# Ledger of designs, part 301: VH-VL binders against q0atu2

Target 1, 119 residues: q0atu2
Amino acid sequence: MLDKKARIRTSREYRNVFEKGKRLSGRFLIIYYVENALDNNRFGFITNKKIGMAVIRNRIKRQLRAIVREYQGQVKNKHDIVLVARAGIGKSSFEGMEKDYIAIMKKAGLFARNANKID
Below, E stands for the ipSAE of ESMFold2; O stands for the ipSAE of OpenDDE; V2 stands for 0.75 times the mean of E and O plus 0.25 times the DockQ between their complexes.

## First folded at step 16 (VH-VL)

Design a113 (framework fv_dusigitumab)
Fold by OpenDDE, second read of step 17:
Structure a113 (fold): chain C 119 residues (1-119), chain A 122 residues (1-122), chain B 111 residues (1-111)
Amino acid sequence: as target 1 above (119 residues)
Amino acid sequence: QVQLVQSGAEVKKPGASVKVSCKASGYTFTSYDINWVRQATGQGLEWMGWMNPDSGDTGYAQKFQGRVTMTRNTSISTAYMELSSLRSEDTAVYYCARDVGYDKGEFYFDYWGQGTTVTVSS
Amino acid sequence: QSVLTQPPSVSAAPGQKVTISCSGSSSNIGYNYVSWYQQLPGTAPKLLIYDNNKRPSGIPDRFSGSKSGTSATLGITGLQTGDEADYYCGTWDSSLSAGYVFGGGTKLTVL
């Protein structure tokens, strides 16, 4: 699980990202991102009813949190990032979600090389 | 079979605009980004930008910011690249190319159009 | 001028082996997978290698790719006259100005 301080938790924090942030769409995800005044990144997750029942939405949210946690060390500092699940994500594999996330984050210029990256 | 078919050669005056089309077939058009790459005569490949056919999102190389516009018509699976304020240096062959980024998490171009020659001369 | 650096030309006789180098930085080759493209005279580029060392269908195994650190290498064994072309390396650049970058290209001449 993500550290508490690495999570967007309040409606005001979410609103700030949506109003002031940039938006990029992938195949299964939409990200909103904006610089923050902190020394750490914060992540938010939105799974709407369009992706399926509560059980599905909760599963997707857990998977997205796992992906974000896996790659959090590669994200450039001082950003608030909200992940919005798209309708088709329920039929996607975990790997599919992961690749989509990576692609979007690279397109957004939010990924940076770290010591754990092996290519 | 995946195919990208581009519009024909263009001849333009300096200061004019050119709009090149790229019609995709053989795959789901909205599932892959379209990139544009140009090549001046006797020169190397130069990446211009990407366009997401589903969302319409774009990302342009800094060199072309303000002059290039990448769009699409999903109903006919066609991508467009418009370059304005043309100058002689813009004379080149322009290619559209399919991007596999969303599938792979890495970016490379697995299919290319045949190219469109754009000549800018007074 | 190009973000990735390639030798402008290489040459060899049929049957020989050639290598083409591609030098970048930590934000591009150092962080992302490298692809190679072959461009025969008067034609559009063709994907030759992806993910550093993988070949698309139809590409013979005499073409190979490798990557180490911030550099990549294309290898061609059993050189044929039909291999005479321009070769470009490319990869994503994860710098602040995120985008795709190409090498300057290498002209391969078969003697």
Scores: ipSAE 0.898, ipTM 0.949, lowest interface PAE 0.5, mean pLDDT 95
Fold by ESMFold2-Fast, scan of step 16:
Structure a113 (fold): chain C 119 residues (1-119), chain A 122 residues (1-122), chain B 111 residues (1-111)
Amino acid sequence: as target 1 above (119 residues)
Amino acid sequence: QVQLVQSGAEVKKPGASVKVSCKASGYTFTSYDINWVRQATGQGLEWMGWMNPDSGDTGYAQKFQGRVTMTRNTSISTAYMELSSLRSEDTAVYYCARDVGYDKGEFYFDYWGQGTTVTVSS
Amino acid sequence: QSVLTQPPSVSAAPGQKVTISCSGSSSNIGYNYVSWYQQLPGTAPKLLIYDNNKRPSGIPDRFSGSKSGTSATLGITGLQTGDEADYYCGTWDSSLSAGYVFGGGTKLTVL
């Protein structure tokens, strides 16, 4: 699981991202994102009833957290990012969600190498 | 058969705007981003931006920010690129191209339009 | 002002082998996959190589690609007169102004 400090928890924090952030859509995901004043990135996850039954929504949410955790080292520092699953995500594979996530994060300018290594 | 068919050549005066169209066929239009790439006379390829035909989201190269607008009409599977405040340096062939990013997590252009020549002259 | 550097021209005789280099930085080639595009005179570019070294259907195996660090290379063996074209490398740039970038292009002449 993601570290507690890396999670958006309160309705106020979600509202801040939705109101002040930028929005970018992929095929299965929408992200809302804004720079924060913290030393770390924070992620929120929204899966709504249009996706399907609770079993499907819970699987999607778990899989999205796993994808975010895997790629967290590539996310540029100091951002609050909310992932909203689109209705069609329930028919996607894990790989499909992963590739959609990578594409939208790159298009948002949020993905870069975090190693500080100069080639 | 995937095809991207662009509108015909345009001749414009400095300060005018031009709007180029790109009609897609042979695939689900809303599933792939359309990118615009230009090639000024005697120069290389220059990326201008991407447009998501499902959402209408766009991303523009810094050089064109404020002068370019990319839109679409999903009912006719057509993408548009409008460039304003034209200068002689904007004389170029403008291409639309399909982007596989959402399928692959990496960006490349698998199909291209035939190009639209835009000439800016007084 | 291309972000990726290619030689402006290369030349070789029919049947020979040629390589075209493409040099970038850690935010583009160093982090993302590289593609190559062929532009025959008077035509639109065509995808030649994607994901560093993969060929689309219909592209013969005499075209190959590779990537090492912040550089990529296009190889063409068994050179033919029909290969005379401009060749462009391209990739995503993950810097602050994220977007797609092309090399300056290499004119291949088959003499």
Scores: ipSAE 0.810, ipTM 0.913, lowest interface PAE 0.7, mean pLDDT 91

Design a114 (framework fv_dusigitumab; at its last look DockQ between E and O 0.68; V2 from the best seeds 0.79)
Fold by ESMFold2-Fast, scan of step 16:
Structure a114 (fold): chain C 119 residues (1-119), chain A 122 residues (1-122), chain B 111 residues (1-111)
Amino acid sequence: as target 1 above (119 residues)
Amino acid sequence: QVQLVQSGAEVKKPGASVKVSCKASGYTFTSYDINWVRQATGQGLEWMGWMNPDSGDTGYAQKFQGRVTMTRNTSISTAYMELSSLRSEDTAVYYCARDVGYDSGEFFFDYWGQGTTVTVSS
Amino acid sequence: QSVLTQPPSVSAAPGQKVTISCSGSSSNIGYNYVSWYQQLPGTAPKLLIYDNNKRPSGIPDRFSGSKSGTSATLGITGLQTGDEADYYCGTWDSSLSAGYVFGGGTKLTVL
């Protein structure tokens, strides 16, 4: 899991990212992102009821946090990033979510390096 | 089955704008980003940008920022690339190409349009 | 100017082997997977190799790819006259100006 300092926790902090940030959509995810004045990155996660029942939403949230944690070292420092799960994410595999995340982060210019291992 | 069909050749004067279309068929148009790549006669490939046909999000190469606009019309599965303030150096073949980034986490172009020749001359 | 460096031309006889190099930096080939595109005269480019070494359906196993550090290589064995084309490497560049970049292209002549 993510360290407490790497989490967006308050409504005010989420609102700041939504209002001032840039937005990019993938197939299963939308990210909102803005540079912060801290020395680290912070992540927020939103899974709404259109995704499915609580069991599905909780699984998705855990999987997204795991993906973000694994690729944390690839993310350019000093950003607040909110991941919003789209309705179709419930049909995705873990790998599908991971690939979508990598693609949108690269297109956003937020990845310093490829997080995938070379063959 | 997958096909990208582009609009016909254009001849423009310096300072004009050109809008090239790319009609997609054989797949779910909104599931894959469309990229635009150009090639001057006898020269190499030059990437211009990507456009997400679902969201309308775009990312442009810095060289074209401020002059290029990439859009789509989802009801007819068509992507557009408009380049303004044309110069003679913009004379090239313009290609649309589909990327599979959201499936793979890596970017590459699996299908290409046939190309649209744009000639800028006075 | 091309971001990735390829030799401008390469030539070999039918049936022979040829390799085409593609050199980049830590922000592109060093971090991202490489693809190769074949452009026959008067046609649009066609995907030949993706993810460093994978072939799309319909691409013969005579075509292969590899990557080491900040460089990639396209290998072609059993050369045929129909292989005469321009070959381009391409990858994502993760530098400040994130985007896709191509090599300058290599003209393959089958003599």
Scores: ipSAE 0.826, ipTM 0.914, lowest interface PAE 0.7, mean pLDDT 91
Fold by OpenDDE, look of step 18:
Structure a114 (fold): chain C 119 residues (1-119), chain A 122 residues (1-122), chain B 111 residues (1-111)
Amino acid sequence: as target 1 above (119 residues)
Amino acid sequence: QVQLVQSGAEVKKPGASVKVSCKASGYTFTSYDINWVRQATGQGLEWMGWMNPDSGDTGYAQKFQGRVTMTRNTSISTAYMELSSLRSEDTAVYYCARDVGYDSGEFFFDYWGQGTTVTVSS
Amino acid sequence: QSVLTQPPSVSAAPGQKVTISCSGSSSNIGYNYVSWYQQLPGTAPKLLIYDNNKRPSGIPDRFSGSKSGTSATLGITGLQTGDEADYYCGTWDSSLSAGYVFGGGTKLTVL
């Protein structure tokens, strides 16, 4: 699980990201991202009813948190990032979600911090 | 099979605009980004940008910012690249290419259009 | 001028082995997987290698790729006359101006 300080937790924080941030869509995910005034990155997750039943939404949320946690060390500092799951994500594998996340983050220019990628 | 078929050759005057089309078939058009790459005669490949056919999102190389526009018509699975304020240096073969980034998390182009020659001359 | 650096040309006789180098930086080759493209005269580029060392279907195993640090290498064994072409390396650049970058290209001549 992500550290508490690495989470977007309040409606105000989410609203700030949606209103001031940039939007970028992948196959299964949409990210909203904006610079923050902190020394750390914060992540938020949105899984709405379009994805499916609560059990599915919770599963997707857990998977997205796992993905974000794994790659958080590669994200450029001082960003608030909200991941919005798209309707089709429920039919995607974990690996599919992961690759989509990586692609989106790279296109957003948010990956490059302390490059630790193992090829 | 996957195919990208581009529009025909163009001849333009300096200062004009050119719009090249790229029709995709053999796969779900909205599932893969389309990239545009150009190649001047006798020169190397130059990446211009990407376009997400589903969302319409784009990312352009800095060199072409403000001068290139990448769009799509999903109903006919066609991507477009428009380059304005043409210069003689823009004379090149322009390629569209499918990007598999969403599948792999790594960007590379597995299918290419046949290319469109754009000639800019006074 | 290209972000990735390749030798302008290489040459060898049929049956021999050639290698083409591709040099980049930590933000591109150092962080992302490298792909190679073959461009026969008068044709569009063709994907030759992806993910540093993987071959698409239809590409013979005499083509190989490798990556180390901020450099990549394309290897071609059993050189054939039909291999005469331009070869380009490419990868994503994760710098502030995120985007794809190509090498300058290498002209392979079969003697």
Scores: ipSAE 0.903, ipTM 0.952, lowest interface PAE 0.5, mean pLDDT 95
Fold by ESMFold2, look of step 18:
Structure a114 (fold): chain C 119 residues (1-119), chain A 122 residues (1-122), chain B 111 residues (1-111)
Amino acid sequence: as target 1 above (119 residues)
Amino acid sequence: QVQLVQSGAEVKKPGASVKVSCKASGYTFTSYDINWVRQATGQGLEWMGWMNPDSGDTGYAQKFQGRVTMTRNTSISTAYMELSSLRSEDTAVYYCARDVGYDSGEFFFDYWGQGTTVTVSS
Amino acid sequence: QSVLTQPPSVSAAPGQKVTISCSGSSSNIGYNYVSWYQQLPGTAPKLLIYDNNKRPSGIPDRFSGSKSGTSATLGITGLQTGDEADYYCGTWDSSLSAGYVFGGGTKLTVL
């Protein structure tokens, strides 16, 4: 589970990312990302009604949170990042979502070796 | 059979622009990114950028930022690379290449076009 | 001045083994997987090795790859005259200017 400080919580915080941030699409995900004024990253997750019923949306959210948790040490700090599930993500595997996340985060320039460690 | 077939050779004067096409066949065009790579005569490979045919998203090498535009027409499975403000140093063979990143989470180019020679001379 | 450093040339006799090195940094080879490309004279590059050490279909097992730290190595055994080509390493660079980078290329001559 992500730290409470690492979550985007309010509608205003989400809106800021969508309005001010950059966007990048993969096969199953879209990321929106913007620099923040904190010393840490924050993550948000959107599973729109268009992707399916609540059971499906909840499963996808849990899988995306697990993926983000696994790679969080590799994400450049000081970013607010919203993951938006695309229509059709329900047919993807966990591994498919994971590879999509890795690819788009690298293309966005958000992955760096040991980004959240003090050296 | 995956194929990438590029447009023919171009001769341009300094200051002009060139637009190279890359027609894909044998796979779902929107499922894989297209990258552009150039090679001057007797020189190494130089990566120029990537383009996602589904979204139209691009990422350009810093050297070409502001001079390169990568686009596509999905109805004819064709990618384009346009380079403006041409200089003699832009004389090279330009390749399109298919990126496998969404399959593996790692980036490499499994299929390449035949190359398009662009000559910039006065 | 390529980001990844390769020897400009290597040579060996038919039937022998050769290795081609590729040196980078923590943001490229140290963090990301390495691929190798073969370019025969007058042709487009062809993928030879991906994910550090894996071969695409149709590439014989006498071609091998390895990675240690910030360096990668292409190995070719049982050299044939048809192996004369330029060889390039390539990988993603996860620095501030994120993008793909190639080595400067190595010309292999089979004598």
Scores: ipSAE 0.761, ipTM 0.903, lowest interface PAE 1.1, mean pLDDT 91
OpenDDE, second read of step 17: ipSAE 0.900; ipTM 0.950
ESMFold2 (binder alone), look of step 18: mean pLDDT 92; pTM 0.949

Design a115 (framework fv_dusigitumab; at its last look DockQ between E and O 0.55; V2 from the best seeds 0.75)
Fold by ESMFold2-Fast, scan of step 16:
Structure a115 (fold): chain C 119 residues (1-119), chain A 122 residues (1-122), chain B 111 residues (1-111)
Amino acid sequence: as target 1 above (119 residues)
Amino acid sequence: QVQLVQSGAEVKKPGASVKVSCKASGYTFTSYDINWVRQATGQGLEWMGWMNPDSGDTGYAQKFQGRVTMTRNTSISTAYMELSSLRSEDTAVYYCARDTGYDSGEFYFDYWGQGTTVTVSS
Amino acid sequence: QSVLTQPPSVSAAPGQKVTISCSGSSSNIGYNYVHWYQQLPGTAPKLLIYDNNKRPSGIPDRFSGSKSGTSATLGITGLQTGDEADYYCGTWDSDLSAGYVFGGGTKLTVL
């Protein structure tokens, strides 16, 4: 599970990312991202009704959180990032969503090996 | 069969703009990003940027920011690269190439256009 | 914006083996997979090796790749005259100015 401190919690915080952030699209995901004034990254997740029924949207959210958790150590520090699932995501595999996420994060310049860590 | 077909050779004067096209066929155009790579005579490959044909999102190499614009027309499966304020050092062969990033999480160019020669001379 | 380092040229006789090195840094080869492109004279580049060591269909097994740390190597065995070409390594650079980077290219001459 993602640490609660790594989650975007309030509508104000989501609004800030959407209004002041940059946007990048993949096949199944759109990310909005902005630097924050904190010591850590925070993630938000949006799955709208265009994806499908609640059971599908809940599955997608769980899978996206799992992907973000797996790759959190590679994300450059001090960012608020909102993942918005596109309508077609319900037809994707877990691996398909994972590859899409990796590609988008790399193109956004948000991924680096051993980010936030001395090795 | 996957194919990328580019427009013909261009001769331009310094200060002009050039717009090169890349027509895709044999796959779903909107599913793969198009990259542009150039090569001056006797020189190496130089990456210019990527363009997402579905969203229109772009990422440009810092050297070309402010001079390059990458666009597409999805109705004819065609990508475009426009380079402005041309100078003699922009004389090169310009290639479009398809990347597999959204499939693999890694970027490599599995199909390339044949190249478009752009000559900048007075 | 960094450029990967390759030797400018390499040469060998038909039937011999050659290796072409590609050296980078932690933000490019050290983090991302390396890919190789073959450019025959007067033609567009062609994907030769992807994901460090995989061959596209149609590429013979005498072409191989490997990666260790911040360096990658392309190997060609059973060298043929038709292998005369420029060879480029390429990868994503995950640094501040995220983008794709190529090596300077290696001209292979079959003598």
Scores: ipSAE 0.837, ipTM 0.918, lowest interface PAE 0.6, mean pLDDT 91
Fold by OpenDDE, look of step 17:
Structure a115 (fold): chain C 119 residues (1-119), chain A 122 residues (1-122), chain B 111 residues (1-111)
Amino acid sequence: as target 1 above (119 residues)
Amino acid sequence: QVQLVQSGAEVKKPGASVKVSCKASGYTFTSYDINWVRQATGQGLEWMGWMNPDSGDTGYAQKFQGRVTMTRNTSISTAYMELSSLRSEDTAVYYCARDTGYDSGEFYFDYWGQGTTVTVSS
Amino acid sequence: QSVLTQPPSVSAAPGQKVTISCSGSSSNIGYNYVHWYQQLPGTAPKLLIYDNNKRPSGIPDRFSGSKSGTSATLGITGLQTGDEADYYCGTWDSDLSAGYVFGGGTKLTVL
C-alpha cells in the first residue's frame, strides 16, 4: 500500500486537484493532476457506483493502488494525482488497466524517470 | 478492416486556414487516439499532435501550439485537423494515424490515412 | 534536426542484408519502445516493427528490430527490390512536452 504521505486523504485535497488541476482521459481512467508544494507525489483514487457493486469497486481500487505503487518511481515529483475509474474498467484486465495508466501518464508528461519499464 | 480515409488536396494562400478530415471505419472510433503527422516534400515525418476521440482531449507538438486544432465528430467517426496562419513552410502531405497507446502503453501508429496534400502558395 | 538520428541513406544488392540505426536519448529510446515505419515511394507510411522487435501481421521475418540503451536497429535480410523505400524510427519522448518523435528517415536503395 502507498505510504500515508503519498495519499490524498482529505476532501479539501481532492477538491483542490479537481478545481486547479488538469484533466486527461484514458480508456479506463481519468486522471486529474496538479503541482503541489511538497517534495513528494500524492495519489487519490475514486471508484463510483457506475463501476459496479462495492466488491467490484474495492477490487478496482486495490488494483489501481497496485499499479500506482509499481510505477511510482517514474512519476515526476511534486504532483497531486487523482485517478478516477471509468465505467468500463470493471470489464478490463489488470494488464489493460496498467497499460491505460501508463499511456495516460505519458500523455500527461508525468512519466519522466527511467525506472524499470514494463516488458 | 480498419481504414482511415482523408479529405482531398487543398490549396491555400498564406495566412489562411486549412481543415483536413479523417474518417475512420472498421473499429470503435472512440477507443483509439488519432494522431496527425505531416511530411514536406522530400522531407521526413513530423508529428503534430494527438486527439482522443472519446474525450476530445488533445496534445500538440510545441511547434504547432496556437496554430493547430484537432477535433472530432463522433457521430460520423471523423477526426479533423485545422492549421491556421498558413505559411509556405506548411506545404506538405498531412496524415492521420491511429494510435495504439491504450492497448500497449506504447505509442505506435498501426493504421494511416492515405494523406492529404496541402499547398500554401501566394 | 530530428530528435532521433538515422543515416540518410543505405544501399545494398538484392539478397544482401542491411541495417538501419536509430539513435536517441534517455528520454525517448532509453525509456520507450521503438517502432519502425516503411514508406514506399508515393505512399503513406506503414507500420513495420513495433515494440522494438515485433512484426505486425503481413510483415515478413526478413524484417527485424532490436534496441539497446538509447539506440535501435532495423535489420533487413534477403533484400528485395520491393524493399526500396524510406524507413523511419519513432517513439515517445518525455522531454518534448510529451510527444511523439521520428527519426530523420533512411533512404534504402536496392542496387
Scores: ipSAE 0.902, ipTM 0.951, lowest interface PAE 0.5, mean pLDDT 95
Fold by ESMFold2, look of step 17:
Structure a115 (fold): chain C 119 residues (1-119), chain A 122 residues (1-122), chain B 111 residues (1-111)
Amino acid sequence: as target 1 above (119 residues)
Amino acid sequence: QVQLVQSGAEVKKPGASVKVSCKASGYTFTSYDINWVRQATGQGLEWMGWMNPDSGDTGYAQKFQGRVTMTRNTSISTAYMELSSLRSEDTAVYYCARDTGYDSGEFYFDYWGQGTTVTVSS
Amino acid sequence: QSVLTQPPSVSAAPGQKVTISCSGSSSNIGYNYVHWYQQLPGTAPKLLIYDNNKRPSGIPDRFSGSKSGTSATLGITGLQTGDEADYYCGTWDSDLSAGYVFGGGTKLTVL
């Protein structure tokens, strides 16, 4: 699981990302991201009711958390990042979500070598 | 068969703008990003940016930030690239190309338009 | 000048083998797969090799690719006069100014 310090937790933190951040869409995901004043990244996850029933939404959240955890060492530090599941993500495979995440994170400029340096 | 067909050659004066079109066929237009690449005579390829036809999202090479706008009309499966404040060094062939990033997480251009020559002269 | 460095030109006789190098950095070739494009005179570029060493349909197996560290190599065997073209390597650069980068191009002359 993601560390408590690597989680976006409060309504204010989520609002800050949505209001101040940049937005990029893939096939299954939308990311919102903004620089933070921390030494680390923080991640948030949103599944809208339009995606499906609660059991489906919770499974998708678990899958997205696993993907983020797998690649977190490659994410440029000092960002708050919210992943929003799009309608239709329930028809995607884990591989499909993973490739989508990689693509949009690269296009957002958030993936880099040595991204987790603490300066 | 995937096909990207671009608009015809343009002649522009310095300070003007140019808008090049790229009409896609043979695939679902909104499923793949369109990139723009230019090539001055006798020179190499220069990437300008990407555009997501579904969302309208863009990412521009820093050299063109503030001068380039990439858009689309999904009703006619057409992408556009507009370059403003033209100068003589913008004389080039401009290509649209489809990228495959959402299929694999790796970006390459599997199909290219035929190119559009833009000449900037006084 | 280009982010990825290629020799400006190479030449060889018909039937021979050539290699074209592409040198980059940890943020591009070291992090991402490398792809190659062929541009015949007066035409648009065409995908030749993707994902370091894979060929799209219609590309003969005398074209090959490899990658080691921050360098990539395009190999062409059994050279034909029709192979005379410019060859570009390309990849994503995942650094500060994230975007796609090309090599400067290599003109292959078959003589």
Scores: ipSAE 0.743, ipTM 0.893, lowest interface PAE 1.1, mean pLDDT 91
ESMFold2 (binder alone), look of step 17: mean pLDDT 92; pTM 0.949

Design a12 (framework fv_dusigitumab)
Fold by ESMFold2-Fast, scan of step 16:
Structure a12 (fold): chain C 119 residues (1-119), chain A 122 residues (1-122), chain B 111 residues (1-111)
Amino acid sequence: as target 1 above (119 residues)
Amino acid sequence: QVQLVQSGAEVKKPGASVKVSCKASGYTFTSYDINWVRQATGQGLEWMGWMNPDSGDTGYAQKFQGRVTMTRNTSISTAYMELSSLRSEDTAVYYCARDVGYDSGEFYFDYWGQGTTVTVSS
Amino acid sequence: QSVLTQPPSVSAAPGQKVTISCSGSSSNIGYNYVSWYQQLPGTAPKLLIYDDDKRPSGIPDRFSGSKSGTSATLGITGLQTGDEADYYCGTWDSSLSAGYVFGGGTKLTVL
């Protein structure tokens, strides 16, 4: 799991990202992102009922957190980023979600020059 | 069979706008981003931007920001690139190209349109 | 100038091997996969190599790609007259401006 300081926790913080941020969509994911005034990145995750039952939504959320954590070192510092799972994500593989995440983050300009994969 | 078919040649005066179309067939239009790349006579390839046909999201090269607009009409599987405030140095062949970025996590163009020649002269 | 550096031209005789280099930086070739495109005179570019060293269906194994550090190389063995074309490398640039970048192109002449 992501460290607590790397998580968007409150409704107000999510609202700020949605209101002030930019939006970019991929195949299975939508990201909303905005620069923050902190020394670290923070991530939020939204999986709505359109995706499927709670067990499926919880699996997707867990997998997305794992993907975000894996590539955390590549993300440009000082951003709040919210990942919203699209309805079709329930049919994707872990690898499919990972590739979609990489593609979206690159297109958004959020992967830093000279950044390394965490492990 | 995947195919991208572009609109015909255009001749424009400086200061005008041009809108080039790219009609896709042989695949699910909304599943792959469309990129635009231009090439001036005797020069190299220059990337202009990408457009997501499902969402309408776009990303433009900094050089073209403020002058380019990329859109689509999903009912006819057609992408558009409009370039405004034309200058003589915008004279080029303009290509649309399909990317597979979401499948691979990387970006490359597997199918290209035939190109549209745009000439800007007074 | 282009962000990725290629020699403007290369030449070789039929049956020989030729290599075309493509040099970038840590924010592009050093971080992302490289693709190669072939452009025959008067035609649109065609994908020749993707993900550094993979060939699309229909591309003969005479064409190969490789990458080391911030440089990529396209290799062509058994050179044929039909290989005369412009060759472009391309990759995503993960710098502040973020976008796709091409090399300046290399004109291959079969002597």
Scores: ipSAE 0.359, ipTM 0.829, lowest interface PAE 3.2, mean pLDDT 89

